# Designs tried in a protein design chat: VH-VL binders against q9umr5. Part 47

Target 1, 268 residues: q9umr5
Amino acid sequence: SYKPVIVVHGLFDSSYSFRHLLEYINETHPGTVVTVLDLFDGRESLRPLWEQVQGFREAVVPIMAKAPQGVHLICYSQGGLVCRALLSVMDDHNVDSFISLSSPQMGQYGDTDYLKWLFPTSMRSNLYRICYSPWGQEFSICNYWHDPHHDDLYLNASSFLALINGERDHPNATVWRKNFLRVGHLVLIGGPDDGVITPWQSSFFGFYDANETVLEMEEQLVYLRDSFGLKTLLARGAIVRCPMAGISHTAWHSNRTLYETCIEPWLS

## First folded at step 16 (VH-VL)

Design pm22
Fold by ESMFold2, look of step 16:
Structure pm22 (fold): chain C 268 residues (1-268), chain A 122 residues (1-122), chain B 112 residues (1-112)
Amino acid sequence: as target 1 above (268 residues)
Amino acid sequence: QVQLVQSGAEVKKPGSSVKVSCKASGGTFSDYAISWVRQAPGQGLEYLGYIIPIFGTARYNDKFKGRVTITADKSTSTAYMELSSLRSEDTAVYYCARGSYDSTGYEPFDYWGQGTMVTVSS
Amino acid sequence: DVVMTQSPLSLPVTLGQPASISCRSSQSLVYSDGNTYLYWFQQRPGQSPRRLIYKVSNRDSGVPDRFSGSGSGTDFTLKISRVEAEDVGVYYCMQGTKWPFTFGQGTKLEIK
């Protein structure tokens, strides 16, 4: 039988968004128990990411306990950051596949169509001013806002992303790395036509340098220092990269070809 | 020159609701924290919550048990605080305040409204 | 929640003499960025509060240089080097490090 699947949604999202994904799993892997976590829906998705991590942790514990053979995570957009933090803080997780669906793993720095809807005017050059303060860090967008032109402010003020990336030293860094490395596979999904994740390579741990040139995962300091285990996972053959063009941000969980190519093989 | 102008005094019965407005002029509005603070007669300051209008949502002090709602209208540069299920101990002056940016970053409470007296009595 | 405790609560001072107000937090106010989000406010009788000091020791524009702030970690002080009649009012400290952000109970400064 198939391992249970836990689904974690993104910003301004809800469990209904995944109805097509559930249909695909049922058709290709009948009998699979799939739980779409119904927490932090809509505006509640703007609550601090550490609050979301705490709530999702409480929800996944009983599911993992009832499945000692392991579970899979499918985590969409902002939800991929919540899931990565879960894997770091849980000493006893039993996740085999962590499937990251177009998640801003190295952060976000963009005013794309999604941000234009959220922000009626372009604000990417100005958001650092409020985001890198205790007042801004109480909102999830600021927890992973990554302004490449204000590196010192990001590194010092980020209460979430800089910590889970190991970009700032903290007492739990060694334990979080150990916990994260217990995952069986890290499946990275995203693509150039996403339209929201900026740069789209953030879904593959790529990000801008100070000139807004994208450096790929293997060029990032967090990879080179192996600060949370990314280099170790790659050397182990545990990182799967599955880019796909032609998919917009809201369509990752409702595209059959994407599912069959990038998700299905990992739902053992 | 930034100015915050609040709506006028209110007299309310227990169990009702009050909505206080705070209109900003003389500066940008959407990317600041707009905070709400109250002061009961002869007492100190209590932080109710704040909104950053560009995010369209607020953070609340749990002490008020979900009775407070903070919103903003970017088109009119106006923030609102609504307090429901009023009790006599909610009698207070309610202030709005806005921060500012300096060379070191964001700093709260640089500009204050004039205050709105809300009296809850039967 | 972080508790902010001020001492004294009532402070009668002779005109022209120094005044000192203590503020203690129940936990460190040093944020992850190395900053300490500790603020001082003055409320004159019948007026809205006014920010005096931000981030422990930085005087706001238009605040007389007789006001100074100091401290670190959990212990902070507001000093007035020579009290003037216009300084009458209530002084509050506030922490902005951990939500919910909280005020001290206030110190009422009076001329004796």
Scores: ipSAE 0.831, ipTM 0.920, lowest interface PAE 0.8, mean pLDDT 91
Fold by OpenDDE, fold request of step 17:
Structure pm22 (fold): chain C 268 residues (1-268), chain A 122 residues (1-122), chain B 112 residues (1-112)
Amino acid sequence: as target 1 above (268 residues)
Amino acid sequence: QVQLVQSGAEVKKPGSSVKVSCKASGGTFSDYAISWVRQAPGQGLEYLGYIIPIFGTARYNDKFKGRVTITADKSTSTAYMELSSLRSEDTAVYYCARGSYDSTGYEPFDYWGQGTMVTVSS
Amino acid sequence: DVVMTQSPLSLPVTLGQPASISCRSSQSLVYSDGNTYLYWFQQRPGQSPRRLIYKVSNRDSGVPDRFSGSGSGTDFTLKISRVEAEDVGVYYCMQGTKWPFTFGQGTKLEIK
């Protein structure tokens, strides 16, 4: 039988968004038990990410316990960060494939048309002012806002991304790294036509330098220092990169070609 | 320069709801946190919650167990606080307040509304 | 929740004399960025609260220099070097480090 699949949604999403994905999984892997976690839906997805991590942890623990052979995680957009944190804090998870579906794994610093909807009267360059404060850090978006022009503020004020990345020292860094390294495969999915994740390379742990030049994963300090295990995972062949063009952000979980190419191979 | 003008006093029956408005003028609206604080007669200050309008949702003090709803209309630069299932203990002056930015970052409660008295009585 | 404890709760003061209000938090108010988000507010009779001090020791514009804030970690103090008649009111400390943000009980300053 196939391993159970757990799905974690993104910002402003609900379980309904994954109806096509469920259909695809059922068709190609009949009998697979798929659980789309219906937590922190809609505007509740703006709650602090650590709060979300705790809620999702409570939901996945029973599922994992009933699946001693392991489970697969499909985590979309913001959900990818939640899942990475989840795997970092759980010392007994049994995740075989962690599929990060168009997630801002290295953070967000975007001012796309999509973000204009979210921030119609705000400039990308000014969001750091509110985000890197206690008031801002109570919202998920600020938890992974990564302003390349204010790196010091990011490193000091980011209460989520900087921690799970091991970019700021903390007492749990070693343990979290150990826990995360329990994953069988890290499948990174994203693409240049996403239109939301900015830069889109963030889905592959790429990000802006101080000049807004995109650097690849291997050029990042988190990789070079192996602060949470990326270098180790890559060395043992556990990282899979699956870029795909022509996919908009809201279509990653519903595109059949994307599913067959980037998701299906890792649901065995 | 920046002013917060709140709606007028309210008298409500137990079990009903009240919605207080706070209109901001003299500055931008969306990228500042608007906080709601109340003060019962002769008592101290209590933090209800706050909203950052650009995010479209608020952070709430769990003490109120979902009775408080804070919203913001960016087009009118107005924040709202609605309190449902009113009880006598909710009798208080309700304040809105807005933060500001200095050279070091965001600082809340730089500007205050005049307060709105809400009386809950049978 | 972080508990903020002020002392004294009542503070009668002679005009021209100094005043001191203590505020203690149940846990450290140092945030990850190294700042301490401790605030002091003044509320005169019949008026809205007014922020006096932000981040422990920074005076707001228009606040007389006779007001000063100090402290670190869990212990903070608001001092008035020379109390004036206009200083009558209730003073509150507030922490903005951990949600939910919380106020002290308030200290009522009166003239003897």
Scores: ipSAE 0.936, ipTM 0.972, lowest interface PAE 0.5, mean pLDDT 95
Fold by ESMFold2, fold request of step 17:
Structure pm22 (fold): chain C 268 residues (1-268), chain A 122 residues (1-122), chain B 112 residues (1-112)
Amino acid sequence: as target 1 above (268 residues)
Amino acid sequence: QVQLVQSGAEVKKPGSSVKVSCKASGGTFSDYAISWVRQAPGQGLEYLGYIIPIFGTARYNDKFKGRVTITADKSTSTAYMELSSLRSEDTAVYYCARGSYDSTGYEPFDYWGQGTMVTVSS
Amino acid sequence: DVVMTQSPLSLPVTLGQPASISCRSSQSLVYSDGNTYLYWFQQRPGQSPRRLIYKVSNRDSGVPDRFSGSGSGTDFTLKISRVEAEDVGVYYCMQGTKWPFTFGQGTKLEIK
């Protein structure tokens, strides 16, 4: 008997997008209960991330309660941020593997080639102006927009990412860190050919400095200060990095080699 | 310089729908919040919702519980507000408004449309 | 929802005298960035609303200097140092800190 798997989707998704992933799990781990949460679909995925976290929390509580030995999370794109927040706000979560599938864990900044209708390439330098306002923070994209040229605005105006990263002081920071650290493994998946997550290293907690040079996870202040537990998890051997080239953003959950290499080993 | 021109007054029957347009000129459109506010005769202002056109979706006041739809067409710089299942209490002037950017960031309601009277009666 | 309460609701004033309008919020309007998203609007008879004051105390361009805003936390005031005939209308405060953003009920200013 394998631990149940909960799947949390990203922007503009449906449960059908994960049909191949479900097939792979059934083939390698027969009998596994897999739940693809079908909440905040389409345009509803642009609702504030805290609203999404609350809704997904309500959905995962009964699943976790029925699985005292633990569950696994597979969380895609924006869904990886929802899942990380769940791990922080749930006092009693029993997540063993948190599998982050090409998620903008340190934020988003820059061009997104094949989602051009949403982010025309000329807008990234100006988006901070509305994102770092109460009007912009009512939309999920602005909740994790991270402009490296306006980091002070990000740190002070972000209603979501700066808080779950422990980058801004808040009354729940210590409790959220404690809760997050109960996870068994953090599996980070992404790659240079993603085409949407910018920089793609955000999926590995890397991000731009002020010169748009990518600093890896271990060079980030949130890691060095261990603000929400990354340094502690790495020291425990609980962080797994699984980069893979040649996969576009919409193909992460439908690539068998990616599944076998990066996901399968962490489903128990 | 920036101008918001709304569609003309409408008289509607209860249970029908109305769609009010708001065309922007003299500036850019897609990266501002375009807000909709209404004012019933002799009453105050109510915030219905707003759209940031580059995101293609709107934020709604729950008071209207799914009766309001706000959209934008970036190619024509036009925002729309549709109110369905009209009731007599929906009789009001409907305003659109656009914000602006200054040195402190984004500020709402810098430019206002002229208002569109919607009358709901049998 | 954040409730915005204005007083008085009706404000008859003698030409040339000062006027003061109070606006109280049901919770603090201080946002995480340290800004207080409190706005004042004027609506003259037959016209669209006009923004007067943004972020508590900042006067918009073209607004006469006889208008001033002040306050903090939950308690805010719009003052007109010397009321002129053109100031007749309804004044609204609005909070922009927590969605849904909400208006006060309005204060009708009239010359007596």
Scores: ipSAE 0.828, ipTM 0.916, lowest interface PAE 0.8, mean pLDDT 91

Design pm22
Fold by OpenDDE, look of step 16:
Structure pm22 (fold): chain C 268 residues (1-268), chain A 122 residues (1-122), chain B 112 residues (1-112)
Amino acid sequence: as target 1 above (268 residues)
Amino acid sequence: QVQLVQSGAEVKKPGSSVKVSCKASGGTFSDYAISWVRQAPGQGLEYLGYIIPIFGTARYNDKFKGRVTITADKSTSTAYMELSSLRSEDTAVYYCARGSYDSTGYEPFDYWGQGTMVTVSS
Amino acid sequence: DVVMTQSPLSLPVTLGQPASISCRSSQSLVYSDGNTYLYWFQQRPGQSPRRLIYKVSNRDSGVPDRFSGSGSGTDFTLKISRVEAEDVGVYYCMQGTKWPFTFGQGTKLEIK
């Protein structure tokens, strides 16, 4: 039988968004038990990410317990960060494949059309002002806001991304790395036509430098220092990169070709 | 000069709801936290929650167990605080306050409204 | 929740004399960025609260220099070097480091 699949949604999202994905899984892997976690939907997805991690943890623990052979995670957008954190804090997870579906794994820094409706009166260049404060860090968006022009503020004020990345020293860094490395495969999915994740390479652990030049995963300090295990995972062949063009952010979970190419191979 | 002007005093029955407004003027609105604090007669200050309008949602003190709803209308630069299932112990002056930015970052509670007295009585 | 404890709760002071208010937090108020988000507010009778001090020791514009804030970690102090009649009111400390943000009980300053 196929391993259970757990799906975690993104910002302002819900389980309903994954109806096509469920159909694809059912067709290609009949009998697969798929659970789309219906937590922190809509505006509730703006709650602090650590709170979300705790909530999702409570939901996945029973599922994992019933699946001794392991489970697969499909985590979309913001959900990808939640899942990465989840795998970092859980010392007993049994995740075979962690599929990061267009997630801002190295953070977000952009005010695309998608973000403009949310921040119509704010520029990306000024969001650091509120985000890197206790008041701002109570919102998920700020938890992974990564301003390349204010790196010190990010490193010091980010209460989530900087920690799970191991960019800021903390007492759990070693343990979190160990936990995360329990994953069988890390499948990174994203693409240049996403239109929301900025830069889109963030889905592959790439990100801006101080000049807003995009650096690849292997150029990032988190990789070079192996702060949370990326270098180790890559070395053992556990990282899969699946870029795809022509897919908008809201279509990653509903594109058949994307599913067959980037997701399906890892659901066995 | 930034000013916060709140709606007038309210008298409500137990079980009803009250909605207090806070209109901001003299500056931008969307990227500042609007905090709501109340003070029962002769008592201290209690933090209800706050909203950052650009995010479109508020952070609430769980003590109120979902009875408080904080919203913001960016078009009118007005924040609202609604308290439902009113009880006599909800009798208090309700304040809105706004933060500001300085060279070191965001600082809350730089400006205060005049307060709105809400009386809950049978 | 972080508990903020002020002392004393009542502070009778003679005009011209100094005053000191203590505020203790149940846990450290040092945030990840190294700042300590401890605030002091003044509320005069019949008025809205007014911020006096932000981040432990920074005095707001228009606040007389006779007011000063100090402290670190879990222990903080507001001092008034020479109490004036206009200083009558209730003073509150507040922490903005950990949600939910919480106030102290307040200290009522009165003139003897």
Scores: ipSAE 0.926, ipTM 0.967, lowest interface PAE 0.5, mean pLDDT 95
Fold by ESMFold2, fold request of step 17:
Structure pm22 (fold): chain C 268 residues (1-268), chain A 122 residues (1-122), chain B 112 residues (1-112)
Amino acid sequence: as target 1 above (268 residues)
Amino acid sequence: QVQLVQSGAEVKKPGSSVKVSCKASGGTFSDYAISWVRQAPGQGLEYLGYIIPIFGTARYNDKFKGRVTITADKSTSTAYMELSSLRSEDTAVYYCARGSYDSTGYEPFDYWGQGTMVTVSS
Amino acid sequence: DVVMTQSPLSLPVTLGQPASISCRSSQSLVYSDGNTYLYWFQQRPGQSPRRLIYKVSNRDSGVPDRFSGSGSGTDFTLKISRVEAEDVGVYYCMQGTKWPFTFGQGTKLEIK
């Protein structure tokens, strides 16, 4: 039968958003235990990401303990960063498939039409000034804000993303890499019509250079240095890339074709 | 020149609530931390929380256990602090403050409002 | 919470003489970016607080050069080289490294 599935939501989100995904899983994998974690919903999703990681860790431990053969994670948007941190900090996780559903894995540098009421276009070039301060780092958006024009500030002030990417030295780097590498498969999902994740290639560990030219995963220093295990996972055949055009940010978990193509095959 | 102008003094009954406004003029508003600090008569400063209006949410000092709500209206450049379930020990001057940016980044508490006296008595 | 402890709490000084106020934190105030987020404020009688010093030792514009800040890690000092009558008031340190950001108890400076 099927491994349990744990779902972790994103920014300004809640467990109800995943009702269609639950329906698809029930139809194709009947009897699968699916838990959508109901933590840090709505405005609570702006709390520091390490606070969210701690809370989600406490929630997943009993689920993993009851499933010794393993579990799957489906992690949406900001939730994909929470899940990647979980895989690093948990010595005893038993995650088979980590399904990253349009997550800003290499960060966010986005003035987008969808979020323009939150981040007007004149602000993305200035947001680094408060994000790379203790005052800004108390908000999850700033924990993964990645200004390609102020990379030095990002590297030194990021309390979350620069650490889980291994972009800044820290004493846990070796242990976190070892823990992350225990995952069975890393399934990367996203697409050019997302409208929120900027650049959208962040969902595939791509990101801007200083000229805002996107470098793909294999061109990133974190991949080349294998700082947290991406090169090792790719060489092992454990990275699955599943891009799909035509899907907006809020529709990833409610698109049947996306589910059948990119998610269903990995829910053993 | 940035100025923070707060609403006027309030006299309130125990158990009621108070909402203090802080209007910014002479500069931009939405990408700064707007902080709320209070000072009981003859006592020191106590940090209530802050909002960065562009994110639309606030961080709160846990001491107040959800009695404090901090909001902002970007269109009017006005921040609000509401304190509910008022007690006599909430009698204090309530200040708002805004930071500034310099060559080294963000620095807090550069501009202060004039203060709003809130008196809680029957 | 990071506890900020000031000493002395009351500081009577002779006009024209130096004054020194100590501030100690319960943990290091050095942030990952190498900065130390320690601030000093002055509150004159009947006025709002005013920032004097940011990030340990940087004097705000309009603050007389008789004010100086120093220290590192957990121990910090505000000095006034020659106290003037206008310096009467309460002085607060504050840490901005770890939320919730916290103030010291205050040091009341008075002229003898």
Scores: ipSAE 0.813, ipTM 0.909, lowest interface PAE 0.9, mean pLDDT 91
Fold by OpenDDE, fold request of step 17:
Structure pm22 (fold): chain C 268 residues (1-268), chain A 122 residues (1-122), chain B 112 residues (1-112)
Amino acid sequence: as target 1 above (268 residues)
Amino acid sequence: QVQLVQSGAEVKKPGSSVKVSCKASGGTFSDYAISWVRQAPGQGLEYLGYIIPIFGTARYNDKFKGRVTITADKSTSTAYMELSSLRSEDTAVYYCARGSYDSTGYEPFDYWGQGTMVTVSS
Amino acid sequence: DVVMTQSPLSLPVTLGQPASISCRSSQSLVYSDGNTYLYWFQQRPGQSPRRLIYKVSNRDSGVPDRFSGSGSGTDFTLKISRVEAEDVGVYYCMQGTKWPFTFGQGTKLEIK
């Protein structure tokens, strides 16, 4: 039998958004128990990410317990960060494949049309002011806002991303790294035509430097320092990168070709 | 130059709801936190919650167990605080306040509304 | 929740004399960025609160220099070097480090 699949949604999503994904999984892997977690849906997805991590943890623990052979995680957009944090705080998770589906794993710094819907004006250059404050950090978007021009503020004020990345020292860094390394495979999915994740390379742990030049994962300090285990995972062949062009952000979970190419191989 | 003008006094019965408005003028609206604080007669200040309009949602003090709803209309630069299932203990002056930015970052409660008295009585 | 405890709750002061208000938090108010988000507010009779001090020791514009804030960690103090008649009112400390943000009980300053 196939390992259970747990799906974690993104910002403003609901379980309904993943109906196509469920269809694809059922078709290609019949009998798979797929659970789309309906937690923090809609506007509730703006709640602090650590709060979400706790909620999702409570939901996945019983699922994992019933699947001693392991489970797969498919985590979309913001959900990918939630899942990474989840795997970092859980010392007993049994995740085989962690599929990060167009997730801003290295943060977000963009005000694309998608974000403009949320932010009516272009505020990319100024969002750091509110986001890197206690008031801003109570919202999920600010928890992974990564302003390359205000790196000091990011490192010091980011209450989520900087911590799970091990970019800021904290007492749980070693343990979180150990926990995260329990994952069998880290499947990173994203693409240049996403239109939301900015830069799109963030889905592959790439990100801007101070000049807004995109550096790859292997050039990032978190990799070089192996602060949360990326270097170790890569070394043991546990990281899979699956870039795909022509996919918009809202289509990652509904595109059949993407599913067959990037998701399906890791559900066995 | 920034001013917060709140709606007028309210008298409500227990179990009903009240919605107080806070109109901001003299500056931008979307990227500042609008905080709501109340003060019962002769008592201290209590933080209800706040909204950052660009995010479209508010952060609430769990003490109120979902009775408070804070919203913002960016088109009118107006924030709202609705309190449902009113009790006599909810009798208080309700204040809205807005933060500001300085060279060091965001600072809340730089500007205050005049307050709105809400009386809950049978 | 972080509990903010002020002392004294009542502060009678003679005009021209100094005043001191203590505010203690149940846990450290140092945020991850190294700042301490401790605020002091003044509320004169019949008026809305007014922010006096932000981040422990920074005076807002228009606040007389006779007001000063100090402290660190969990212990904070608001001082008035020479109390004036216009200083009558209730003073509140507030922490903005951990949600939910919380106020002290308030200290009522009166003239003897």
Scores: ipSAE 0.935, ipTM 0.972, lowest interface PAE 0.5, mean pLDDT 95

